VHH binders against Tryptophan synthase alpha chain (trpA). Designs and how they scored, part 8

Target 1, 293 residues: Tryptophan synthase alpha chain (trpA), of Haloarcula marismortui (q5v140)
Amino acid sequence: MGLERAFADEPAFVPYLAAGDPNYEASLEYVEALARGGADVIELGLPFSEPIAEGKTIQNAIVRSLEAGMTPDRFFQFVEDLDVDVPLVCMTYYNLIYQYGEGDSESRSDSENASGETASQGPRPFVEKAAAVGIEGLVVPDLPGEEAGPLRTACDEFDLDLVFIVAPTTKGDRLERMLEQVSGYVYVQARLGVTGAREDVDDATEDSLARLSDWDVPKAVGFGIKTGAHAERIVSAGADGIIVGSALVDIVAEGHENGDSTDAVADRLEAKARELKEGALRGAAERPQPERT
Short names: E, the ipSAE of ESMFold2; O, the ipSAE of OpenDDE; V2, 0.75 times the mean of E and O plus 0.25 times the DockQ between their complexes.

## First folded at step 1 (VHH)

Design w03 (framework vhh_7w1s_2; at its last look DockQ between E and O 0.37; V2 from the best seeds 0.00; counts 0 for: pae E 6.2 > 2, unsure alone 62.7 < 65)
Fold by ESMFold2-Fast, scan of step 1:
Structure w03 (fold): chain B 293 residues (1-293), chain A 119 residues (1-119)
Amino acid sequence: as target 1 above (293 residues)
Amino acid sequence: QLQLVESGGGLVQAGGSMRLSCAASGFTFSNAMGWHRQAPGKQRELVAKITSGGTAYDDSVKGRFTISRDNTKNTVYLQMNSLKVEDTAVYYCARGWYSDTYLSPFDYWGQGTQVTVSS
């Protein structure tokens, strides 16, 4: 609902960072740098301990955030401490959302334990707190559409948008179930295509966008976008926005590994954000505006 | 058409071994592949995954389960050793993609195969 506004005037740039990576204070400055660089919406990863770790860029960011002490309550404090005007979206896993609703065993009263009140509240307590601190949407990668009813109900109660990820192979009833629950925008994962020795995202992006063309919700494409030239190609192919995570997380990781100052890394993030946003704007200028139906 | 066909499930005694197979077609073999399981009344959980970068396992199955794949046959396997009654579940083969912003990249699932471990 509210997040659709970010896609109304021009293609949206939607960067992702893990909140609290590599530490709380640096992460605040990094998110603020992305806003200065032209972010229209920012996705903040609330780290969840995935039981199977493999050391990928995003997974390493999640691990750094967890090792720096990030928790759901500290995440909500982080959002309150951010000095940005752009909409914030929380990306996390449904188990974390649901467990937040179950409360602390140590603080639970005898009456609450006996009645099961906290265990039966489902996602509502998390969504209520997210709304209270200024989160405007949720992305929940592990929640299938057929199980999204309770989360959608809570999001509707507190005016949060619920963003779903559409994979290259998602179709039929499963796609329809997800799109019935989606609001704000759809996270479109582009399929990796290879032409010669180069990764080619153009055809994969067009295929994904064509599958979703009958739906009015904005389509933001996220997959391997590293440069303004990539952003330009994705938007020229029909995307309403771009989602960029790994390229920005890599800047954080390299700065952390090199012992660079927070200000230096923030400056690099701002410059990369500006590059990506400018690429998206060029892409929009290269295609005719869609006709109103 | 993308297709995932699981096989090899059934009844096995505690302490025994079982090998699950998943034949995949209709996609490039550089994708992530994984095995998930779901016991009655519980959430579906990822137990093992394999990518071009290697393998990873849930703590509950480390040292007991091994995931592998045969690129020539487009098949992924789950070798399950030292099986426990608690391993009883429907096992799902899943295909995934590398994601730019999320870690659970699985976007297509097989129909599942039942594994029942008796004591």
Scores: ipSAE 0.110, ipTM 0.478, lowest interface PAE 4.3, mean pLDDT 81
Fold by ESMFold2, look of step 2:
Structure w03 (fold): chain B 293 residues (1-293), chain A 119 residues (1-119)
Amino acid sequence: as target 1 above (293 residues)
Amino acid sequence: QLQLVESGGGLVQAGGSMRLSCAASGFTFSNAMGWHRQAPGKQRELVAKITSGGTAYDDSVKGRFTISRDNTKNTVYLQMNSLKVEDTAVYYCARGWYSDTYLSPFDYWGQGTQVTVSS
């Protein structure tokens, strides 16, 4: 009921940015530009304290955000400072969520309170704060379904959705256990194509959606989507929405490297968002749409 | 059944070198493999990652550690040079899959191998 609403009337466009990339003030404008461009849900990456410093587009965005001073408390303030009407989802890893619940840095000592009460509430304090600032869901890529009980319980208490990533290798009982814990939507990961991305996206999308055909949760497909034509093909193949990360983060990175103004980068993000959303809409129009009562 | 088995750990003096191996069995070799470590009283941390397109390292080990893979042996390696006492940890091999919008999640883990670096 929560985030599923974003998928109800038309295909959802779900952009991602690392919160605070390249800095706090610019990042606010970039997220707001994605909303103006047609985002239905915006996923905000909350940086890890120990990411791989050298890596891919998303990894480098996390590093830039951390170097600009992003912390979990600054992230919550960032969410409060945003002026958008679309649902916000926090993407982060479970150890950050769990560590937030242990209190301040003085209480982290293992030599004190080692009697097994050190992390009494686990993920609950993080989820409570996230709900209080207006976050409507969490994406926790490193949390297996069988270990998600405490987080699922906290999310249920505070009415947050819990979104999981289904990889091409997620099958059988593992898939079923994961889908028992998911709510809102499921992130369906497509395969990576080396050259000729359109060919690889078609195959991976069909395979992934077929495995999920008996499950009613909205299926948002991500990876390899850079253009409206990619979005069109994915939605035409049956996806309920598209998730786009690196293509948008590249715009932020290139603008930062070139010294472009915040307004210029925001305009490019808005334009790319419109292209992607319009592509998704075209893909849906190519499918027979059963009439509803 | 799917298994990742680490080997090559043990005791080594500071400044020394050690090579860890991770043999995979019971699955198609993943495009993403990684090494993590967990020191006493610390959380598990990613040390190195390798995909078909490249490698990435934590800043604390850059220039000292090298991840590599041999697809014919279904094995990934971690060469650790210039070891420091703070490298003491249990080292875990992990398999993952790509995510375009997030750091690659790791969905299978080995049992770990202890590395102890003495002063």
Scores: ipSAE 0.017, ipTM 0.376, lowest interface PAE 6.2, mean pLDDT 80
Fold by OpenDDE, look of step 2:
Structure w03 (fold): chain B 293 residues (1-293), chain A 119 residues (1-119)
Amino acid sequence: as target 1 above (293 residues)
Amino acid sequence: QLQLVESGGGLVQAGGSMRLSCAASGFTFSNAMGWHRQAPGKQRELVAKITSGGTAYDDSVKGRFTISRDNTKNTVYLQMNSLKVEDTAVYYCARGWYSDTYLSPFDYWGQGTQVTVSS
C-alpha cells in the first residue's frame, strides 16, 4: 500500500524539512522529532543550488543544507540513517533527478557506445536509488504533468508514488493530465485570501478541494499552516491532510540563529508537530459524519 | 480570457541587450512568475523565476539576465544583457504558484516570443 495508507484512517500530517539543515546530525534529530510528534508522511527536501526560488524560509534552509555539504548521495545516506517508521517523500527538482544518472556514467568507463553521446539515462537511476533507500514517493515541483511520463514510468517500476502539486488555478486538461499520473496524494495549494480572513481561507480551501472531488486521491492542503487552529480549519473544510513546511523550518532556523542545542530545537519541533496533528484531528471530528446509510 | 502576452523579442547581436515583457490579462499575477525558453531541438527550460521569496536564475544566464515584475501593470520582465548566440530561443512567460513549501509547476504559458542572437 503506497502513501495513501497514511490518509486512510485519519487526516494526515505531512511536515517538510530540508534534509541536512542546518547540518547532517541535527537534521536527523529534527526529522525524527517530527515523526515522534505525529507525522504521517515526512517530506524531505533534497536541496538544489540551481534556479529554484523557494520562499525565503525554505530557501535559507536549502542554503544552510548545501553549505553543510548536502548532496544527492548524502541525501540518500541521510534517509538510510533516519530512524523513523514514517513514510518518506523526497522533494527535489527534476533536473537533479534527471542528472543523477549522468554522474555515475563517468565512473562506468566501459560502455563506450561509439557515438560519444552519453545517453541520458533519464530519471530512472534516481528513482531506483530512492526506492532502494526506502523513499516511498517523490514531489517534483517543477515537473509539468505533460513531461512527467518518464518519471511516472520509473516510479511505477520501483513502486514509488508521484505526488503532484495542484495550483489553485490548475484546471481543465492540465489538471486532468496531472491527476492521471498522480499517486499517493495530491498537494493542494490554497489561495491565500487577500484578507487572511477565516472565511476567505475556508472558501478558498473548499473551492480547491471541490475541483478535485471527482478524483479518488487524498488531498493534502498546504498554504502556510502555522498552528493547530489553522490545521483544524483546513481539515474541517474537507482536506485529507495538511502539509506544513515554513513553520517548522522557521523553528530550525531560529534555533540555528540562536545557537540552541539540537535537543532543544528537536523538542520544539516535536511539540509543534503534535500541535498540528492534534489540530488536524480536531478538524476531522468537526466534519459532518456521512450519514451511514 | 486568461492571456499572457510576451513582447520585446527579435534579432539582436551577440553582446547586446534585450528586454522582454509579459503582460497578463484576464487575471492577476500569481505569486510566482517565470521565463522559460526553448531552443530548436531542445527541451523547454526555466530561465528565471520570481516569487515572493526572491528571484532565481538558470546558471547559464546568471549575472546576465534579470527578472522583475510590476504588479501595478500586471507585467513581468526579463532584462537580458550580454546576450549569446546560445540564448537564441523562443521565450515563454509562465505563471506559477508558490505556497508554504513548494512552487507548483508552471501552469499557464504565453505564446512565446522569438529571440535570435546573431554572431
Scores: ipSAE 0.062, ipTM 0.502, lowest interface PAE 2.5, mean pLDDT 86
ESMFold2 (binder alone), look of step 2: mean pLDDT 80; pTM 0.814

Design w04 (framework vhh_7w1s_2)
Fold by ESMFold2-Fast, scan of step 1:
Structure w04 (fold): chain B 293 residues (1-293), chain A 117 residues (1-117)
Amino acid sequence: as target 1 above (293 residues)
Amino acid sequence: QLQLVESGGGLVQAGGSMRLSCAASGRTFSYAMGWHRQAPGKQRELVAKISSGSTAYDDSVKGRFTISRDNTKNTVYLQMNSLKVEDTAVYYCAVGYYEPFRSWDYWGQGTQVTVSS
């Protein structure tokens, strides 16, 4: 419920990194560099053990994090070890959230008659721990609005926002049901344009934002934002914020592959964050005043 | 407006085969399409996905299930071979988006698959 404040005064910059990529200590410095660069909210990816769902850039980041030993409990320690004043949001899969609350094998009978329902507190234990370490919201891409009730209840109990992703295909009753469950901000996915390697997300963004215009919740647009110029276009089109993942993850990947120092990569992340934030601020300044006859 | 209409499902004996179909109306398959399932007492899990240039499968179904699409008909299929009792679940067709993360934003109504021994 507190995340809306990050969108109140100016367009919010919401960077994403996979927590623990390429290792725990470097990742701490990288997240802190994004905060220095002007992040208003930071999304931290908690790696899922079967990341078959993600695009190559994010999937490779998740694999590096997992290979470096990231686990849910280590993720919570990572959050506690971070020195940032920026609100933190956890992005992960519902199955991981739910499994965190499951009874372990030593608590089950494990006899030859050990059948029946496994004891579980649902998503509550994960949400409780997330709140305790300072997470202020969750983004759960694989959870449909229709199944979000238990997670929404747990989030309400521990005062966490529940962010939903709106795709270009989300319309009508489904969109309304989803927006009734959302808090903090809405993650708006833009479509890719048709201009080869150059992504034109402008028209798709305008279409998506038009469908959401009657809802007061802040709209943060993600997908394909790589430069300050892209950020400027997205915000000038009406977005309340920008979400940037792949461009920042690529800086981490390049530094890791080149054997660059943690400080050098952190400096590049801070510079890119500043570029993106400044682009968003320019976009807000360029918005026309309403001219209605 | 995108609609997902599933067909197929039902009762089949262990070792048998079944094909599920999911017809999308309104939009083409420019994003990832997938099949999820929810077995009794378990959380919903991704079974198979198809996107531009690639397919991916859960380890439990590799070699037995095949996902394919017909872009002309805007239809995605799940061919299920060598079915096991543990494949019993409600199967859901879904649309996903790739970057920065795959979001399974639109879902079919689900179809029951029951495998008897």
Scores: ipSAE 0.006, ipTM 0.247, lowest interface PAE 9.8, mean pLDDT 80

Design w05 (framework vhh_7w1s_2)
Fold by ESMFold2-Fast, scan of step 1:
Structure w05 (fold): chain B 293 residues (1-293), chain A 121 residues (1-121)
Amino acid sequence: as target 1 above (293 residues)
Amino acid sequence: QLQLVESGGGLVQAGGSMRLSCAASGFTFDYAMGWHRQAPGKQRELVAKIYSGSTAYDDSVKGRFTISRDNTKNTVYLQMNSLKVEDTAVYYCAAKPYLSYGTWSSEYDYWGQGTQVTVSS
């Protein structure tokens, strides 16, 4: 629904950072730097304590954010404190979304939940709060499309888009069912930057984009994009946008490890964002484009 | 397409050790690599995984199993120590792309053919 507008005129750049990494105030400046660098949509990671689910770069970012005091309620405050006008998308795990709505056995007031019928309100309380603070979509990597019904219903109620992830192995009936449920954009997994099997990986990405070409939902390609040259290649292959996470998270991590100032790290993030956006724009220029009549 | 070939399975007595190897046809650094197992009559389960030097283990194998990677050889290993009869299973090497924003995909895209590990009492 709303997020598709970000893909209408030119390829969209969709950066990711963990909200509150390495602390609340620095993270606000870092997200604002990405907006200045040309982000069209920003994905904000809401940290969840799940050691088995994340790789080292993102796990370290999650740990830094959690150690700095990030919680779901502080995340919603963080979104309200951001000074950006680009659409914001929340990236988190379904268990966190679901638990946000869980009641406990100790009622603050008997009159507030007198019926005692609701042990959990499912994803609805989280989605309602996300909409209230200005989140326009959700990406929930651990939730299969077949199990997304309750979350999709809550998103529809509050006008949030629900982004689905398509792997190169997702085909046939399963792909069709997923595309019938998607809103905003589709996350297309690529294996950009892999050596040894690089040509086969590139072909798989092009095949995925070709397979999806008859669907009018925007296709944003993510996975291993680190430079403007990578962005250019992906967009020239047919992508409507690019999603970049680990390369930007690494800039935050290096700045934190080296004790660099917030301003210096923000400047590096803005420069990298500009590099990636310009690469995407060059890639679009390499494709045949309809002329305005 | 990434191809995975396992080796190192076989018969071992309880209390023994065994090392499984998973050789990949392509560069594995941008992949989350995992070892899954499936015992007769049970569901397949993830027992160990590695990405960017970070490792995670199922509680049943913590302190006994170690996953490691040799990036120059595109090979992933599972070192299994203090083996128990209950570790008997077919072990599968699997790889899934790591999303560019650092989250795991919901499923593994590449699987080896599996290697049998049998632990006798």
Scores: ipSAE 0.006, ipTM 0.298, lowest interface PAE 9.2, mean pLDDT 80

Design w06 (framework vhh_7w1s_2)
Fold by ESMFold2-Fast, scan of step 1:
Structure w06 (fold): chain B 293 residues (1-293), chain A 120 residues (1-120)
Amino acid sequence: as target 1 above (293 residues)
Amino acid sequence: QLQLVESGGGLVQAGGSMRLSCAASGFTFSYYMGWHRQAPGKQRELVAKITGGSTAYDDSVKGRFTISRDNTKNTVYLQMNSLKVEDTAVYYCTARYSHFDTGYYGMDYWGQGTQVTVSS
């Protein structure tokens, strides 16, 4: 389980993009731009055919990717075609992971015998393929800790980390059970307050980080981080890293809507990534730290 | 604040039907809704779920239970038919509030639970 290494020496920047948004070739260049901009881990959204009904930034990105032909098998090819040195994490829904093993996906030759029979293997076929193409972890937002046993077992078999999301409402025994199953890092949902033209970290974020302080797993904070100033505040409050989705997906969306070149959008993504990473580094420098050699 | 309120539990005869309702306040359903149950001395188990528009059921209830959603009322339902004594349990509603600004990340919310007792 290697994702903890990305958090060891400095705060990690973990950007998110939907793989294949707005098309396969542009998306490869966009992910590579995030790596050049200073990403320490990259979360790649694997699109699913059941989008959320309400139009939102991430849902629109998923729709663009699906309309451009993204499938689970093409996602695995995308990961193989990607030229980056940073760890890759797949973010998707458990139903897609499980369905990949059920034989109604395009790539089920791995689960069929000579007579064409398909054995149910739960999440294992997906996890095996993800590991084979170089995915090092999974974020599965729809999977409660109580139901995560089979996926955790498959991840352990193929040496993938399993990232859980902790909300301000996750407390007590439920939080403890979830943290016993997490590996790599914990996604901490932060709630950012707005004061005039600024956004500030609220009490719930600080409380969540304090509540998790007894656990050694790295804490990466997400939700509403749009600028280097936001990143600086989150890291100065104690986060080991930042997760940024919508701010980067919006750059892709605007470029697509305006008909901008792939290179121009990639340059904007690289610049925003650098802004966010530099903000995180400033936040770390603001905290008193004991000298350790 | 964000909460789930369950209703429709109670006592029912074997072979009967019952409908559970789960009303959400403080957020709208946009992603995951589920029903779990826990019989005395047993672990909590998944009964049914909606993930996006897709539904899934535990084998023990397939063909007998139906999960559905009414987005205008921000309510999820579990229609239980052909009830068996073995269906006796506390039934829990679960929801995930999706934070689109940071991706499809959700927060787990559980209701207080509603008792369903099936007598012969």
Scores: ipSAE 0.013, ipTM 0.274, lowest interface PAE 7.8, mean pLDDT 80

Design w07 (framework vhh_7w1s_2)
Fold by ESMFold2-Fast, scan of step 1:
Structure w07 (fold): chain B 293 residues (1-293), chain A 120 residues (1-120)
Amino acid sequence: as target 1 above (293 residues)
Amino acid sequence: QLQLVESGGGLVQAGGSMRLSCAASGSTFSYAMGWHRQAPGKQRELVAKISYGSTAYDDSVKGRFTISRDNTKNTVYLQMNSLKVEDTAVYYCAAERGSYWLTSKGYEYWGQGTQVTVSS
């Protein structure tokens, strides 16, 4: 637990990459470049195979990682091999987490009942292994708050934070049930609107931040953030941090398609990370200071 | 993109059984699927939900209704036993789509509903 520390002093920059894209060794250097560029937390996508629908950029990254041999156990080795001091969170689907308890040969033999049926151990084996390798939180986009109890219990046992994604349309009792399970930070889905000659944060995103203001959990805003200017606008609107995936994954994809060296792509990722972090810092400087009591 | 089609509704006598089916079509992963119902003049309410290893039921149907999912067919079933006149309602299938980016807008998908009428 403790991802909240990353949001304490300044707005946090939270980049995302699919672990192992386009291969294991290059991906290690890319994640390390994001840390050098100013990442405060890094989200590592653990690839999953089916059935999902994603934007082409993220889906292609998942495919490249899977084709390069990424598995849950190899992902845990990847985390152990990373040389970074920033907190790491795993972003994956609950089905993979749940199935992991049935996947190990040791756990499989222990979970077979008297009738030959394989019983799941729930999310606990995955959470235990994630904690052992140094993961500090989970982002599970497909898990509803009302069904998160077993995962929250496992996370509490192993001191992992549990991050939920909140859409602009999530309100009332459903939002409250989700926030009862959240820790570390909450992922707020953003929309950027166009007003006259500029792009701005739309009313739905600002409304989401306002509705969440009564909870002290940090609010990290993601989706559609590509430039330091976008980061600046989001943070100036009240976000405690920014989450950026597709813009960074695109740099990896272009480098792979062009046959660029790992070092060249890592340098571009580091530069983009600095651009995004600097944008967030500018946005914080533009916010009104909290009222003094 | 994602379409939800309910089937299996109709007229049934009190004490009888009925099975509703909800087929989801498209390439979109649905992480939580379930059944809601709405009687005339009342708000739509949750009946049962299923997501991976967990199920949830409204207290009024616990022990009588069972929700199940066939992930191969991307279909959710609601087995309704010991039906009461008070179970009369339009039953709606609902799904939430899990996705990192393209579909991570918190959309809820709803079917058009199927009428269940329980006579005494």
Scores: ipSAE 0.000, ipTM 0.214, lowest interface PAE 11.2, mean pLDDT 79

Design z01 (framework vhh_7z1x_3)
Fold by ESMFold2-Fast, scan of step 1:
Structure z01 (fold): chain B 293 residues (1-293), chain A 122 residues (1-122)
Amino acid sequence: as target 1 above (293 residues)
Amino acid sequence: QVQLVETGGGLVQPGGSLRLSCTASGFTFSSYAMNWVRQAPGKGLEWLSGISGSGRSTSYADSVKGRFTISRDNAKNTLYLQMNSLQPDDTAVYFCAKYSGWYPRGSYFDYWGQGTQVTVSS
């Protein structure tokens, strides 16, 4: 429930990076650079094997992180090693969350009668560990709202927010069920295509914001934002915050491909974060402000 | 209304084969990546395989790589999973799932099929 505070006084900037991309040490410095650049919340991707997506920047980041040795336990160490004051959110898949709590058949011993009957505890062990290392929320893109009950229960037990992604196709009773379980903020996604990033934010984003206007939870738009000018337009149109992944992941990818130093890439990430945050602040200044007491 | 209908599950002996089908309606099938996911008794969901909208790109979980083949027929709005060399630990409910976004920071599956039971006797 702490994540709503990040949206209270100004539009929140929520950057995303895959944890451990392109390696553990560089990734720590990159996340810290985003915090220096003005991040209000940081989303950290905990990778696992994903379906092939045509030409997607994020898929390549996930592959680099996995090739560099990222695991759930290594991710929790990564979070503990981070020196940032902003709330951290973990973005991962439900099967990873669920499997983290599962025992395996080969680990069974003759002491089965003492502990073997509860080999799986659902999502609880992952959520407990995430809370212990300082994660304040989860984004689980592959979990339908109708099946989110057990994860919501575990999040409530450990005071983690559960962020949902709302697609343009999510309407009616399905949307209502999803929003009944959301906390912290809603990730607003404007487009339906899976073949790559578009350059513009269009009518679909405005339609999504209008559809969600009756809900009091903060709406963060996570689509097509690459520049401060994009951030300004999105916030001026009514977004409570911006979520930026691909533009930042591209900076990491280009630095890795070119053999640039960690410090040089971190400086570029900090500058881009500052550009995006300043754009969001300009967008807020262009809207009617709430009455101040 | 988006609808995914799975067929082809059943009982099979170890070393046997099955072909699962998923018929899709209510959306432009060729525009979306499709996936196969399974759930064994008492376990969470395990992603198995994905295929791009065009069918040109496929990916597999290590547990099924070399044994399972994903394919699609966009003219028939149908997704397939050819399962060979089946093992007792392949026993699960198998779901087809539709990918939801074009700019996600992960795969968001907005629709799931009803599931089809595959039982490999041991």
Scores: ipSAE 0.000, ipTM 0.251, lowest interface PAE 14.3, mean pLDDT 80

Design z02 (framework vhh_7z1x_3)
Fold by ESMFold2-Fast, scan of step 1:
Structure z02 (fold): chain B 293 residues (1-293), chain A 121 residues (1-121)
Amino acid sequence: as target 1 above (293 residues)
Amino acid sequence: QVQLVETGGGLVQPGGSLRLSCTASGFTFSRYWMNWVRQAPGKGLEWLSGISSSGGYTSYADSVKGRFTISRDNAKNTLYLQMNSLQPDDTAVYFCARGKLYSGYDWFDPWGQGTQVTVSS
């Protein structure tokens, strides 16, 4: 539990990379470059064998990571090998979480319920291992709030935050049920994320943030953010932080395709991270006073 | 594995109408935001319309607002696009796309082959 602190004093910068893209060693250096560039929280994508992301950039990153040999256990080793001081959040799919520890009964300790039968432990084995290696929160995009009870219970047992994604369409009782289970921060998706979508970006962001204003949980907006100027606009509109994936993943992809050195790509990632963080800080300085308490 | 199959395209005269369908499999359709996007010859993907998981919220690109209507049938795992007042500039391959869960303005990679719509006299 510590993700709320990342949002307390200034807008948080939350970059995303797929862990192990394009290979294990390069990916370690890339994540460390984001921390040097000013990341306040880092989201690490744990890939899976059935990709469900439809964005070309993120999908290709997941494929590169899987082809380089990434697995859940190798991901946990990756987290242990990272030399960063910022909180780490795992982004993955509920099916992977739930099935971790069910598919390999020989590597698991046998457990028995009160009747003496071996029972499935649901998401608990994954959450326990994530906590043990230093993960402080989970983002599970495919898990609706109404189905999150078992995962929330496991997160509470091991002191992990559970981050939910709020789409522009999430309203009413469903939104309230989700927000009752949120900890750390809320991932606010203000738009669909497709080039050529609606131009009134600021209006969509302001509407989403206004809808969530009665809730004290920090709101981090993940919404077409490619530059420091975009970050500045989003934070000036009221966001407590920014989440940036595709712009950073594109840097990794371009470097891999062009055969650039790991050091050169890491330098580009650090520079882009710094640009985004500085944009967010400028946006906060431009807000009307007072909006707190 | 996620599969999306688009049908209903064809040749139509200016001012005509077509209804496109997209049948989804390999995921829980009722839990996802769905979109229609198109690609005109020699151009990139253009987003047209989106619909929430329940169908309670819809949005449209200015180029199609008032002419196109998005809808869904969660019991049949099917997405629809009703296209009215078609114009030659609507000529494109039409794809359905499941909503993106990550930040940024990525191009959607359609899982299906799309359905061709040609508007000419």
Scores: ipSAE 0.000, ipTM 0.138, lowest interface PAE 14.7, mean pLDDT 79

